# Ledger of designs, part 20: VHH binders against Toll-like receptor 5 (TLR5)

Target 1, 146 residues: Toll-like receptor 5 (TLR5), of Homo sapiens (Human) (o60602r691to836)
Amino acid sequence: YKYDAYLCFSSKDFTWVQNALLKHLDTQYSDQNRFNLCFEERDFVPGENRIANIQDAIWNSRKIVCLVSRHFLRDGWCLEAFSYAQGRCLSDLNSALIMVVVGSLSQYQLMKHQSIRGFVQKQQYLRWPEDLQDVGWFLHKLSQQI
Short names: E, the ipSAE of ESMFold2; O, the ipSAE of OpenDDE; V2, 0.75 times the mean of E and O plus 0.25 times the DockQ between their complexes.

## First folded at step 16 (VHH; framework vhh_8cml_1)

Design U2 (from S3 with Y33M; at its last look DockQ between E and O 0.90; V2 from the best seeds 0.77)
Fold by ESMFold2, look of step 16:
Structure U2 (fold): chain B 146 residues (1-146), chain A 122 residues (1-122)
Amino acid sequence: as target 1 above (146 residues)
Amino acid sequence: EVQLVESGGGLVQPGGSLRLSCAASGFTFSDYMMGWFRQAPGQEREFVALISWSGGSTLYSDSAKGRFTISRDNAKNTVYLQMNSLKPEDTGVYFCAAVEYIYDAEQEYDYWGQGTQVTVSS
């Protein structure tokens, strides 16, 4: 695989993703970081359409991390990426898709979205902590799943 | 239009108390974490307190811990800062701020109020 993980998120969340995740996980942000990550703002090819870039990122990444926020859920491309990644996971005999819920989203609110409903029903997701003091432990846990 | 409107500031003697309020409108209040910041003349703005969406988690600066209490009422779209045992060092303009999700208490917030003056002086 070209990448350890593809981070799928709404462009509206980029500043948060950069500061919360990329600076701590991606090797291009620090040589002390552990992973070679893929994300749209750096790694997508301008000559290809967005769905082709998404599909290529999913195919070339060992893991797919979907950062499910209200912005993610309002973005049809993000939801399509989730569905496509699910298809790959079912065909591969092992799970490559990691779902991370970000923000004030209850399980009831998440269940309203067909694309993610299977993961939500099985409680197959991580949640970005509400308490800042838990962020370090969350990053460690996410790193172990990647 | 998004508005954060602070109130409750004023002049108070050392050892006294004030309760600040911040009324929010123009966004879904219960989706946002709320914070208080303050700025003394000639100083940079500094973090005071933060409260999560539901009120279940709070965080305080060292100077606020033990003396100040942040709380919120989502039915009234209002966040509060109860300030007890006030000191002259607490003098400054107090700002209410809102952000959807957070990685650092002193990050850039999405919305800011105009501020309310708090002066602690004999």
Scores: ipSAE 0.624, ipTM 0.805, lowest interface PAE 1.5, mean pLDDT 90
Fold by OpenDDE, look of step 16:
Structure U2 (fold): chain B 146 residues (1-146), chain A 122 residues (1-122)
Amino acid sequence: as target 1 above (146 residues)
Amino acid sequence: EVQLVESGGGLVQPGGSLRLSCAASGFTFSDYMMGWFRQAPGQEREFVALISWSGGSTLYSDSAKGRFTISRDNAKNTVYLQMNSLKPEDTGVYFCAAVEYIYDAEQEYDYWGQGTQVTVSS
């Protein structure tokens, strides 16, 4: 795989993702980091079909990490990416999709979205901690899954 | 229109107490973590306290620990800061702030109040 993981998130979450995850995980942000990550803002090919970019990112990454926030759920592209990621998991018989819930979203609220309902019901997912003190632990846990 | 309106500030003597309130409107209050910041004269704004969506988690600056308590009432769209054992160095403008989720206490917050003055002086 070209990438260790494809980070799928709403563009509205970019600043948060950059500071919370990329700075700590992505090798291009720091030589001390461990993972070569793919994300739209940096790695998608300009002028290419967005779906094609998403699919390429999914298939060229060992893992797919979807950061499911309220913004994510309102972004059709994110939902499409999530669906494609699930499709890959079915074909590979591998649990390559890592779902991370970000924000105050309840499981009930998540289940209102058909695109992720099945995953929420059948698979374990992670939650970004509400306690800032647990962020380090979370990043470690996420790293282990990537 | 998003609004955060602080109240409860005033003049108190050292050792005194104040309870600040911040009334929120224009957004879904329960979807946001709420924080308190303060800015002393000639100083930069500094983090004071943070409370998660449901109130299940709180965070305090070192100076606030043991003296200040942050709480929230989601039914009232209000966040509070109970300040006890106030010191002169606690003097400043106290700001309420809102953010959906957090990675750092000093990160950028989405919404800010105009602040309320707290003065601790003998």
Scores: ipSAE 0.837, ipTM 0.908, lowest interface PAE 0.6, mean pLDDT 95
ESMFold2 (binder alone), look of step 16: mean pLDDT 85; pTM 0.857

Design U3 (from S3 with L59I; at its last look DockQ between E and O 0.96; V2 from the best seeds 0.85)
Fold by ESMFold2, look of step 16:
Structure U3 (fold): chain B 146 residues (1-146), chain A 122 residues (1-122)
Amino acid sequence: as target 1 above (146 residues)
Amino acid sequence: EVQLVESGGGLVQPGGSLRLSCAASGFTFSDYYMGWFRQAPGQEREFVALISWSGGSTIYSDSAKGRFTISRDNAKNTVYLQMNSLKPEDTGVYFCAAVEYIYDAEQEYDYWGQGTQVTVSS
């Protein structure tokens, strides 16, 4: 695979993703970081069809990490990317899709969205911690799954 | 329109107490972390305290720990800062701030109040 993980998130969350995840995980942000990550703002080919870029990112990445915030849930492209990544998981022997819930979203609120309902019902997701002092342990746990 | 309105500032003697309030409107208060910052003249704004959206987690600066208590009432859309054992070094303008998605207590917040003056002087 070209990438260890594709990070799928709403463009409205980019500042949070950069500071919370990329600066700690992506090797282009620091040579002490572990992963070669893919994300739209840096790695998508300008001028190419957005669906094609998403599909390429999903197939060229060992893992797909979907960062599910309220912005993600309001973005039809993010939800379609989630659904497409699930299709890859069904055609693969390994679970490739990692769902991370960000913010105050409850299980009930998440269940309203058909695209993610299967993962939510089975509680197959990680949650960015409400207690900021737990962030270090969360990053370690996420790193182990990537 | 989002508004954060601080109140409760004033002049107190060293060792005294004040309770700051911040009334929030224009957003879903219970989805947001709330913070207090302060700024003395000629200095950068500095972090004082943070409380999570449910109220289940709090973080304090070293200077605030043990003396200040942040709390919130989600039914009233209000965050509070109880300040005890006040020192002249606590003098400054105190700002209420809100952020939905957090990675660091001292990050840039989404919304800011206009501030309330706290002066600790004999």
Scores: ipSAE 0.774, ipTM 0.873, lowest interface PAE 0.8, mean pLDDT 92
Fold by OpenDDE, look of step 16:
Structure U3 (fold): chain B 146 residues (1-146), chain A 122 residues (1-122)
Amino acid sequence: as target 1 above (146 residues)
Amino acid sequence: EVQLVESGGGLVQPGGSLRLSCAASGFTFSDYYMGWFRQAPGQEREFVALISWSGGSTIYSDSAKGRFTISRDNAKNTVYLQMNSLKPEDTGVYFCAAVEYIYDAEQEYDYWGQGTQVTVSS
C-alpha cells in the first residue's frame, strides 16, 4: 500500500484534524511520526474526479480512518467515502475501516444516518476522548489499529 | 448570531470570591466545550479552565486548581466559574470561549465573549 491510512474527514474539520491527529501521526509533519497518511487537502490530485480520488485513497491505503463529526455527517462526500470504505471491507475480509466519532454525537444521532447505521450496529468504533487527558492514550490506541 | 456574554466580574478583596457567568446563544451549547480565559494588563491571554460538553470532564490551569471551579448548565446555556481565595494576580479580564472539538486546552476556540473585568485588590 502507498499509504498506511486514508484519513477521511470533513474539510470543515481540517484545522482540528491537523492539530489533533496529523501533527502526531503523519510522517510529513514530523520525522518522529509513524504513519504515511493520505488526506484530501494534501494528497488528492487537483482536477481529478473527486470520487476517483476517494477510491484511489481507499484502495491505496492499508486502513481507512473516518473522523465522524457533525460536519462529516453533513458532508455528502464524506458519507460517500464511508460507503466506499465499507465496500472495500466487504471485499478484503478485513476490517480496514476505523470509525472515530468526534464531538458530542450520540449513538442515537449516528443511527439516524443510513450510511453509517449498519457499521454502528455491527462494528465497534472509537470515540475521540471527551477528556483531554486521554488524548495521548487515544492516539496510541489509534496508532495500534492503523 | 453567536453570542457569549460574561457577567459577574467586579472588585473584590484578596481572599474573596466571585462567580462568573457566561450566557451563550446562537449555537448548540451542549455540543461545545466551554472555557474560561483571562488576560492581565500587559500580559497575554491565558487559559484558566475548561469543561466538556457534558460537564463530565474539567481541566484547570495550575493557578486555578483548588481555587476555581468551572461548571455548566446546559438547560440554561450557561457556563460558570466559581473563583475562591482570589489573589491580586487573578486580576484581569476574564473571557468565555467555546469550541466543539479539543486537542489542547490552549487551542484556538471558535467563539469568544467580550470579557468581564475581575479586580482583586486590597
Scores: ipSAE 0.880, ipTM 0.928, lowest interface PAE 0.5, mean pLDDT 96
ESMFold2 (binder alone), look of step 16: mean pLDDT 85; pTM 0.859
ESMFold2, look of step 19: ipSAE 0.760; ipTM 0.866
ESMFold2 (binder alone), look of step 19: mean pLDDT 85; pTM 0.859
OpenDDE, look of step 19: ipSAE 0.869; ipTM 0.923

Design U4 (from S3 with A64V; at its last fold request DockQ between E and O 0.93; V2 from the best seeds 0.86)
Fold by ESMFold2, fold request of step 20:
Structure U4 (fold): chain B 146 residues (1-146), chain A 122 residues (1-122)
Amino acid sequence: as target 1 above (146 residues)
Amino acid sequence: EVQLVESGGGLVQPGGSLRLSCAASGFTFSDYYMGWFRQAPGQEREFVALISWSGGSTLYSDSVKGRFTISRDNAKNTVYLQMNSLKPEDTGVYFCAAVEYIYDAEQEYDYWGQGTQVTVSS
């Protein structure tokens, strides 16, 4: 695989993703970091169809990490990417899709969205910690799953 | 429109107490971390306290830890700062701030209030 993981998130969350995740995980942010990550703002091919870029990122990445915020759930492209990644998981007979819920999204609120409902019903997701002091432990846990 | 309105500031003697309130409107309050910052004349704005969206976790700057308590009431869309054992160094304009997605207590927040003056003087 070209990438250890494709990070799928709404562009509205980029500043948060950069500071909370990329600076700690991505090798281009620090040579002490562990993973070669893919994300739209840096790695998508200019001029290519957005859905084609998403599909290529999903198939060229060992894992797909979807950072599910309210912005993610309001973005049709993010939901399409989730659905496509879910299809790859079934096609590959491997669990490649990691769902991470960010913010104050309840089970009830998550269940309103058909694209993610299967994962939500099975409790097949991680929650980004509410307490800033727990983030280091969470990043370690996420790194182990990648 | 989003509004954060601070109140409860005033003049108090050293060792005294004040309770600040910040009333929020125009956004879903229970989705947001709430913070207090302060700024003395000629100084940079500094972090004071942070409370998570459920109220389940709090964080304080070292200068106020043990003396100040942040709390929130999601039914009233209000965050509070109880300030005890006040010192002249606590003098400044206190700002309420809100952010939905947090990575650092001192990051740029999404919304800011206009501030309320706290003066600690004999």
Scores: ipSAE 0.773, ipTM 0.874, lowest interface PAE 0.7, mean pLDDT 92
Fold by OpenDDE, fold request of step 20:
Structure U4 (fold): chain B 146 residues (1-146), chain A 122 residues (1-122)
Amino acid sequence: as target 1 above (146 residues)
Amino acid sequence: EVQLVESGGGLVQPGGSLRLSCAASGFTFSDYYMGWFRQAPGQEREFVALISWSGGSTLYSDSVKGRFTISRDNAKNTVYLQMNSLKPEDTGVYFCAAVEYIYDAEQEYDYWGQGTQVTVSS
């Protein structure tokens, strides 16, 4: 695989993602980091079909990490990417899709979205910690799954 | 329109107490972390306290730990800062701030109030 993980998130969450995850995980942000991540803002080919970019990212990454926020749930592209990611997982022996819920979203709220309902019901997903003191532990846990 | 309005500031003597309130409107309050910051004259704004969207988690700066208590009432869209054992160095403009997604207590926040003056002086 070209990438360790495709990081799928709403563009509205980019600042948060950059500070919460990329700075700590992506090797281009720091040589102390471990993962070569793919994400739209940096790695998608300008002028190329967006679906093509998404699909390429999904298939060229060992894992797919979807950061599910309220913005994510309101973004049709994110939901579509999630669906494609699930599709890939059906062909893999191991689940390549890692779902991370960010914010105050409840499971009930998540299940209102058809695109992710099945995953939420049947698969384990991660939740960004409510307590900042647990962020380090969370990042470690996420790293272990990537 | 998003609005954060601080109140409760004033002049108190050292050792005194104040309770600040921040009334929020224009956004889903219960989805946001709420924070208090303060800025003394000639100083940079500094973090004071943070409370999670549910109220289940709180964080304080070392300088106010044990003296200040942050709380919230989601039904009233209000966050509070109970300040006890006030010191002159607590003097400053206190700002209420809101952020939906948190990664660091001193990160950029989505919304800010205009602030309320707290003066601790004998």
Scores: ipSAE 0.899, ipTM 0.938, lowest interface PAE 0.5, mean pLDDT 96
ESMFold2, look of step 16: ipSAE 0.765; ipTM 0.866
ESMFold2 (binder alone), look of step 16: mean pLDDT 86; pTM 0.862
OpenDDE, look of step 16: ipSAE 0.879; ipTM 0.927
ESMFold2, look of step 19: ipSAE 0.772; ipTM 0.873
ESMFold2 (binder alone), look of step 19: mean pLDDT 85; pTM 0.858
OpenDDE, look of step 19: ipSAE 0.874; ipTM 0.925
ESMFold2, fold request of step 20: ipSAE 0.735, 0.760; ipTM 0.854, 0.870
ESMFold2 (binder alone), fold request of step 20: mean pLDDT 88, 88, 87; pTM 0.885, 0.885, 0.883
OpenDDE, fold request of step 20: ipSAE 0.897, 0.898; ipTM 0.937, 0.937

Design U5 (from S3 with D31E; at its last read DockQ between E and O 0.96; V2 from the best seeds 0.86)
Fold by OpenDDE, last read:
Structure U5 (fold): chain B 146 residues (1-146), chain A 122 residues (1-122)
Amino acid sequence: as target 1 above (146 residues)
Amino acid sequence: EVQLVESGGGLVQPGGSLRLSCAASGFTFSEYYMGWFRQAPGQEREFVALISWSGGSTLYSDSAKGRFTISRDNAKNTVYLQMNSLKPEDTGVYFCAAVEYIYDAEQEYDYWGQGTQVTVSS
C-alpha cells in the first residue's frame, strides 16, 4: 500500500484534524511520527474526479480512518466515502475501516444515519475522548489499529 | 446569530468570591465545550477552565485549580465560573468561549464573548 491510512473527514474539520491527528501521526508533519497518511487536502489529485480520488485513496491505503463528526454526517461525500470503505472491507474479508466518532454524537444519533448504521451496530468503533487527559491514550490506541 | 454574553464580573477584595455567567445563544449549546479565558492588562489571553459538553469532564489551569469551579446548565444554555479566594493577580477581563471539537485547551475556539471585567483589589 502507498499509505498506511486514508483519513476521511469533512473539510470543515480540517483544522481540528490537523492539530489533533496529523501533527501527531503523519510523517510529513514530523519525522518522529509513524504513519504515511492520505487525506484530501494534500493528496487528492487536482482536476481528477472526486469519486476517483476517494476510491484511489481507499484502495491505496492499508487502513481507512473515518472521523465521524456532525460535519461528516452532513457531508454527502464523506458518507459516500464511508460506503466505499465498507465495500472494500467486504471484498477484503478484513476490517480495514476504523471509525472514530468525534464530538458529542451519541449512539442514538449515529444510528439515525443509514450509511453508518450497520457499521455502528455490528462493529466496534472508537470515540475521541471527552477528557483531554485521555488524548494521549487515544492516539496510542488509534496507532495500534492503523 | 451566535452570542456569548458574560456577566458577574466586578470589583472584589482579595480573598473574595465572584461567580461569572456566560449565556449562550445561536448554537446548540449542549454540543460544545465551554471555556473560560482571561486577559490581564498588557498580557496575553490565558486559559482558565474548560468543561465538556456533558459536564462530565473539567480542566483547570494551575492558577485556577482549587479555587475556581467551572460548571454548566445545558437547560439554560449557560456556563459558570465560580471563583473563590480571589487574588490581585486574578484581575483581568474574563472571556467565555465555545468549541465543538477539542484537542487542546488552548486551541482556537469557535465563538467568543465580549468579556467581563474582574478586578481584585484591596
Scores: ipSAE 0.899, ipTM 0.938, lowest interface PAE 0.5, mean pLDDT 96
Fold by ESMFold2, look of step 19:
Structure U5 (fold): chain B 146 residues (1-146), chain A 122 residues (1-122)
Amino acid sequence: as target 1 above (146 residues)
Amino acid sequence: EVQLVESGGGLVQPGGSLRLSCAASGFTFSEYYMGWFRQAPGQEREFVALISWSGGSTLYSDSAKGRFTISRDNAKNTVYLQMNSLKPEDTGVYFCAAVEYIYDAEQEYDYWGQGTQVTVSS
C-alpha cells in the first residue's frame, strides 16, 4: 500500500483534522510521527476527477479513517466514500475502515444515516473524547488501529 | 447572527466574588464547547475555563482552579463563570467563546463575545 491510511473528512473540518490528528500522526508534519497518511488537500492529483482520487486513495491505503462530524454527514461525497470503503472492507473480510465520531453526535443522531448504521449498531467506532484530558489516550488507541 | 453577550462584570474588592453570564444565540448551543478567556491591558489573552457541550467535562487554568467554577444551562443557552476569592491579578476583560470541534483548550474558537470588564481593586 502506498499509504498507511487515507483520512476521509469534510473540507470544512480541515483545520481541526490538521491540529488534532495530522500534526501528531503524519510523517510530513514531523519526523517523530509514525504514519504516511493520505488526505485530499495535500495528496489528491490536480486535474483528476474527484471520484477517481477518492477511489484511488481507498485502494492504495492500508486503512481508511472516516472522521464523522456533522459536516461529514451533510457531505454527499463523504458518505459515498464511506459506502465505497465499507464495500472494500466487507469483501476483504477485515477491518480496513476505521470510523471516528467527532463532536456532539449522539448514537441516535448517527443511526439516522443508513450509510453508517451498521457500524453504529455494532458500536464499531471510536469517539474523539469529550474530555480533552483523554486526547492522549485516544491518539494512542487510533495509532494502534492504524 | 451569532451572538455571545457577556454580563456580570464590575468593580469588586479583593477576596470578593462575581458571577459572569454569557447568553448565546444564532447557533445550536448544546453542540458547542464554551470557554472563558481573559485579557489584562498589555497582556495576551489567556485561557480561564472550558466546559464541554454536555457539561460533563470541565477544565481550568492553574490560576482559576479552586476559585472559579464554569457551568452551563443548555435550556437557557447560557454559560456562567462563578469567580470567588478574587485577586487584583484577575483584573481584565473576560470573553466568552464557543467552538464546535475541539483539540486544545487554547485553540482558536469559532465565536467570541465582546467581553465584560472585571476590576479587582480596593
Scores: ipSAE 0.785, ipTM 0.877, lowest interface PAE 0.8, mean pLDDT 92
ESMFold2, look of step 16: ipSAE 0.777; ipTM 0.875
ESMFold2 (binder alone), look of step 16: mean pLDDT 85; pTM 0.860
OpenDDE, look of step 16: ipSAE 0.879; ipTM 0.927
ESMFold2 (binder alone), look of step 19: mean pLDDT 87; pTM 0.876
OpenDDE, look of step 19: ipSAE 0.876; ipTM 0.926
ESMFold2, fold request of step 20: ipSAE 0.759, 0.769, 0.757; ipTM 0.869, 0.873, 0.865
ESMFold2 (binder alone), fold request of step 20: mean pLDDT 88, 88, 87; pTM 0.884, 0.885, 0.883
OpenDDE, fold request of step 20: ipSAE 0.898, 0.898, 0.898; ipTM 0.937, 0.937, 0.937
ESMFold2, last read: ipSAE 0.744, 0.767, 0.743; ipTM 0.854, 0.868, 0.859
ESMFold2 (binder alone), last read: mean pLDDT 88, 87, 88; pTM 0.885, 0.884, 0.885
OpenDDE, last read: ipSAE 0.898, 0.898; ipTM 0.938, 0.938

Design U6 (from S3 with A105V; at its last look DockQ between E and O 0.95; V2 from the best seeds 0.84)
Fold by ESMFold2, look of step 16:
Structure U6 (fold): chain B 146 residues (1-146), chain A 122 residues (1-122)
Amino acid sequence: as target 1 above (146 residues)
Amino acid sequence: EVQLVESGGGLVQPGGSLRLSCAASGFTFSDYYMGWFRQAPGQEREFVALISWSGGSTLYSDSAKGRFTISRDNAKNTVYLQMNSLKPEDTGVYFCAAVEYIYDVEQEYDYWGQGTQVTVSS
């Protein structure tokens, strides 16, 4: 795969994603980081339609990390990307799609969205910690799943 | 329109106590982290305290630890800062701030109040 992971998130969350995740995980942000990541603002092909770029990112990445915030849930293309990623098969030993919930979204609020309901029902997601003191532990945990 | 309105500032003797309030409107208060910052004349704004959306997590600056307590009442859309054992060094304008998605206590916050003056002098 060209990328270790494709990070799928709403463009409205870019500043948060950059500072919370990319600076700690992506090798282009620091030589101390571990992963070759893909995200729209840097890696999508200018002039191509968004569907094609999303599908290419999903095809070329070993893992897909969806950062589910309220912005994500209000963006039809983010939800469509989630659905596309669910359709991608890997061996029975691996799950390609990693769902990360960000912010105050409750289980009840998440269940209202059909695209993600399967993951939510099985509680198949990580949650960005409410306590900033737990962020180091979370980043380690996420890194292990990538 | 989003509003954060601080109140409760004033003049206090050293060793005294003061309770600041910040009333919020125009957004879903229970989705946001709330913070207090302060700025003395001629100095940069500095972090004082942060509370998570549920109230389950709090963080304090070194200067605030043990003397200040941040709390919130989501039913009243209000965050508080109880300041005890006040010192002249605590003098400044205290600002309330709100952010939905946080990565660092000193990041850019989404909303800011206009501030309330706290003066500690004898």
Scores: ipSAE 0.749, ipTM 0.857, lowest interface PAE 0.9, mean pLDDT 91
Fold by OpenDDE, look of step 16:
Structure U6 (fold): chain B 146 residues (1-146), chain A 122 residues (1-122)
Amino acid sequence: as target 1 above (146 residues)
Amino acid sequence: EVQLVESGGGLVQPGGSLRLSCAASGFTFSDYYMGWFRQAPGQEREFVALISWSGGSTLYSDSAKGRFTISRDNAKNTVYLQMNSLKPEDTGVYFCAAVEYIYDVEQEYDYWGQGTQVTVSS
């Protein structure tokens, strides 16, 4: 795989994702980091079909990490990416999709979205810690899954 | 329109207590972390306390620990800061802030209040 993981998130969450995850995980942000990550803002090919970019990112990454936030759920592209990621998981019989819920979203709220309903019901997903003190632990845990 | 309106500030003697309130409107309050910051004259704004959207998690600066208590009432869209054993060095403008996601207490916050003056002096 070209990438260790494709980070799928709403563009509205970029600042948070950059500071919370990319700075700590992505090798281009620091040589001390472990993972070569793919994300839209940096790695998508300009002028290329967006769906094609998403699919390429999904299939060229060992793992797919979807950061499911309120913004994510309102972003049709994110939901499409999530669906494609699930499709890949079905095809390769691997649990390549890592879902991370960010913010105050409840399971009930998540279940309102058809695209992620099945995953939420059948698969375990991660939650970004409510307690800031647990962020380090979370990043470690996420790293282990990537 | 998003608004954070602080109240409860005032003049107190050392050892005294104040309870600050921040009334929020214009956004889904229960989805946001709420924080208190303060800025003393000639100093940079500093973190004081943070409370998670559910109230299940709180964080305090070293100076606030043991003396200040942050709480929230989501039904009232209000966050509070109970300040006990106040010291002169606690003097400053106290600001309420809101942010949906956290990664660091010094991060950018989405919304800020105008602040309320707290003066601790004998």
Scores: ipSAE 0.869, ipTM 0.923, lowest interface PAE 0.5, mean pLDDT 95
ESMFold2 (binder alone), look of step 16: mean pLDDT 88; pTM 0.888

## First folded at step 17 (VHH; framework vhh_8cml_1)

Design V1 (from S3 with I102M; at its last look DockQ between E and O 0.94; V2 from the best seeds 0.85)
Fold by OpenDDE, look of step 17:
Structure V1 (fold): chain B 146 residues (1-146), chain A 122 residues (1-122)
Amino acid sequence: as target 1 above (146 residues)
Amino acid sequence: EVQLVESGGGLVQPGGSLRLSCAASGFTFSDYYMGWFRQAPGQEREFVALISWSGGSTLYSDSAKGRFTISRDNAKNTVYLQMNSLKPEDTGVYFCAAVEYMYDAEQEYDYWGQGTQVTVSS
């Protein structure tokens, strides 16, 4: 695979994602980091079909990490990416999709979205810690799954 | 329009107590972390306390620990800061802030109040 993980998130969450995850995980942000990540803002080919970019990212990454936030749920492209990621998982022996819920979203709220409902019902997902003091621990845990 | 309106500030003697309130409107209050910051004259704004959307998690600065208590009432869209054992060094403008996602206590917050003055003096 070209990438360790495709990080899928709403563009509205970019600042948060950059500070919370990319700075700690992506090798281009620091040589002390471990993962070569793919994400839209940096790695998608300009002028290329967005769906093609998403699919390429999914299939060229060992894992897919979806940061499911309120913004994510309101973004049709994110939901579509999530669906494609699930599709890939059906062909893989191991689940390549890591779902991370960010914010106060409840399981009930997640289940309102058809694209995510099945995954939430059948698969385990991660939740960004409510307690800020657990962020380091969480990043470690996430790293182990990537 | 998002609004955060602080109240409860005032003049107190050392060892006294104050209870600050921050009334929020214009956004889904129960989805946001609420925090208190303060700024002393000639100093940079500093973190004081933080509470998660559910109230299940709190964080305090070293200076605030053991003396201040942050709480929230989601039904009233209000966050509180109970300040006990106040010291002159606690003097400053206290600001209420809101943010939906957290990665650091001193990160950028989405919304800020105008602040309320707290003065601790004998």
Scores: ipSAE 0.869, ipTM 0.921, lowest interface PAE 0.5, mean pLDDT 95
Fold by ESMFold2, look of step 17:
Structure V1 (fold): chain B 146 residues (1-146), chain A 122 residues (1-122)
Amino acid sequence: as target 1 above (146 residues)
Amino acid sequence: EVQLVESGGGLVQPGGSLRLSCAASGFTFSDYYMGWFRQAPGQEREFVALISWSGGSTLYSDSAKGRFTISRDNAKNTVYLQMNSLKPEDTGVYFCAAVEYMYDAEQEYDYWGQGTQVTVSS
């Protein structure tokens, strides 16, 4: 695979994603980081349509990490990407799709979105911690899944 | 229109106490972390205290630990800072701030109040 993981998130969350995840995980942010990551703002090909870029990222990444915030749930492209990644996950014996819930979203709020409902019902997701003191352990756990 | 309105500042003697409050409107308060920051003249704004959206988690700067208590009342859309054992070093303008997506207590927040002056002087 070209990438260890494709990070799928709403562009409105870019500052959060950069500071919470990329600076700690992506090798282009630091040589001491572990993963070669893909994300739209850096890695998408100018001139190609957005759907094609998303599909290429999903196909060329070992894992797909969807960062599910309220912005994500209001972004039709993000939900389409989740659905497309689920299709790949069903064809792959090792689950490639990692769902991470960010912010104060309750299970009831998550359940109203058909695209993610299967993951939510099975509680097949990680939650970004409400307590900042738990962030280090969360990053370790996410890294183990990638 | 988003508003954060601080109150409760004033002049107090060393060892004294003040209670700051910050009334919030224009956003879903219970989805947001709330923080207090302060700024003395000639210095950078510095973190004081943070409380999570549910109120279940708090964090304090080293200078605030043991003396200050942050709390919130989500029914009243209000965050508080109880400041005890005040020292001259606590003098400054105190700002409340709100952010929905948190990665670091000292990050840039989404919304800021206008500030309230706290002066600790004999």
Scores: ipSAE 0.779, ipTM 0.873, lowest interface PAE 0.8, mean pLDDT 92
ESMFold2 (binder alone), look of step 17: mean pLDDT 87; pTM 0.874

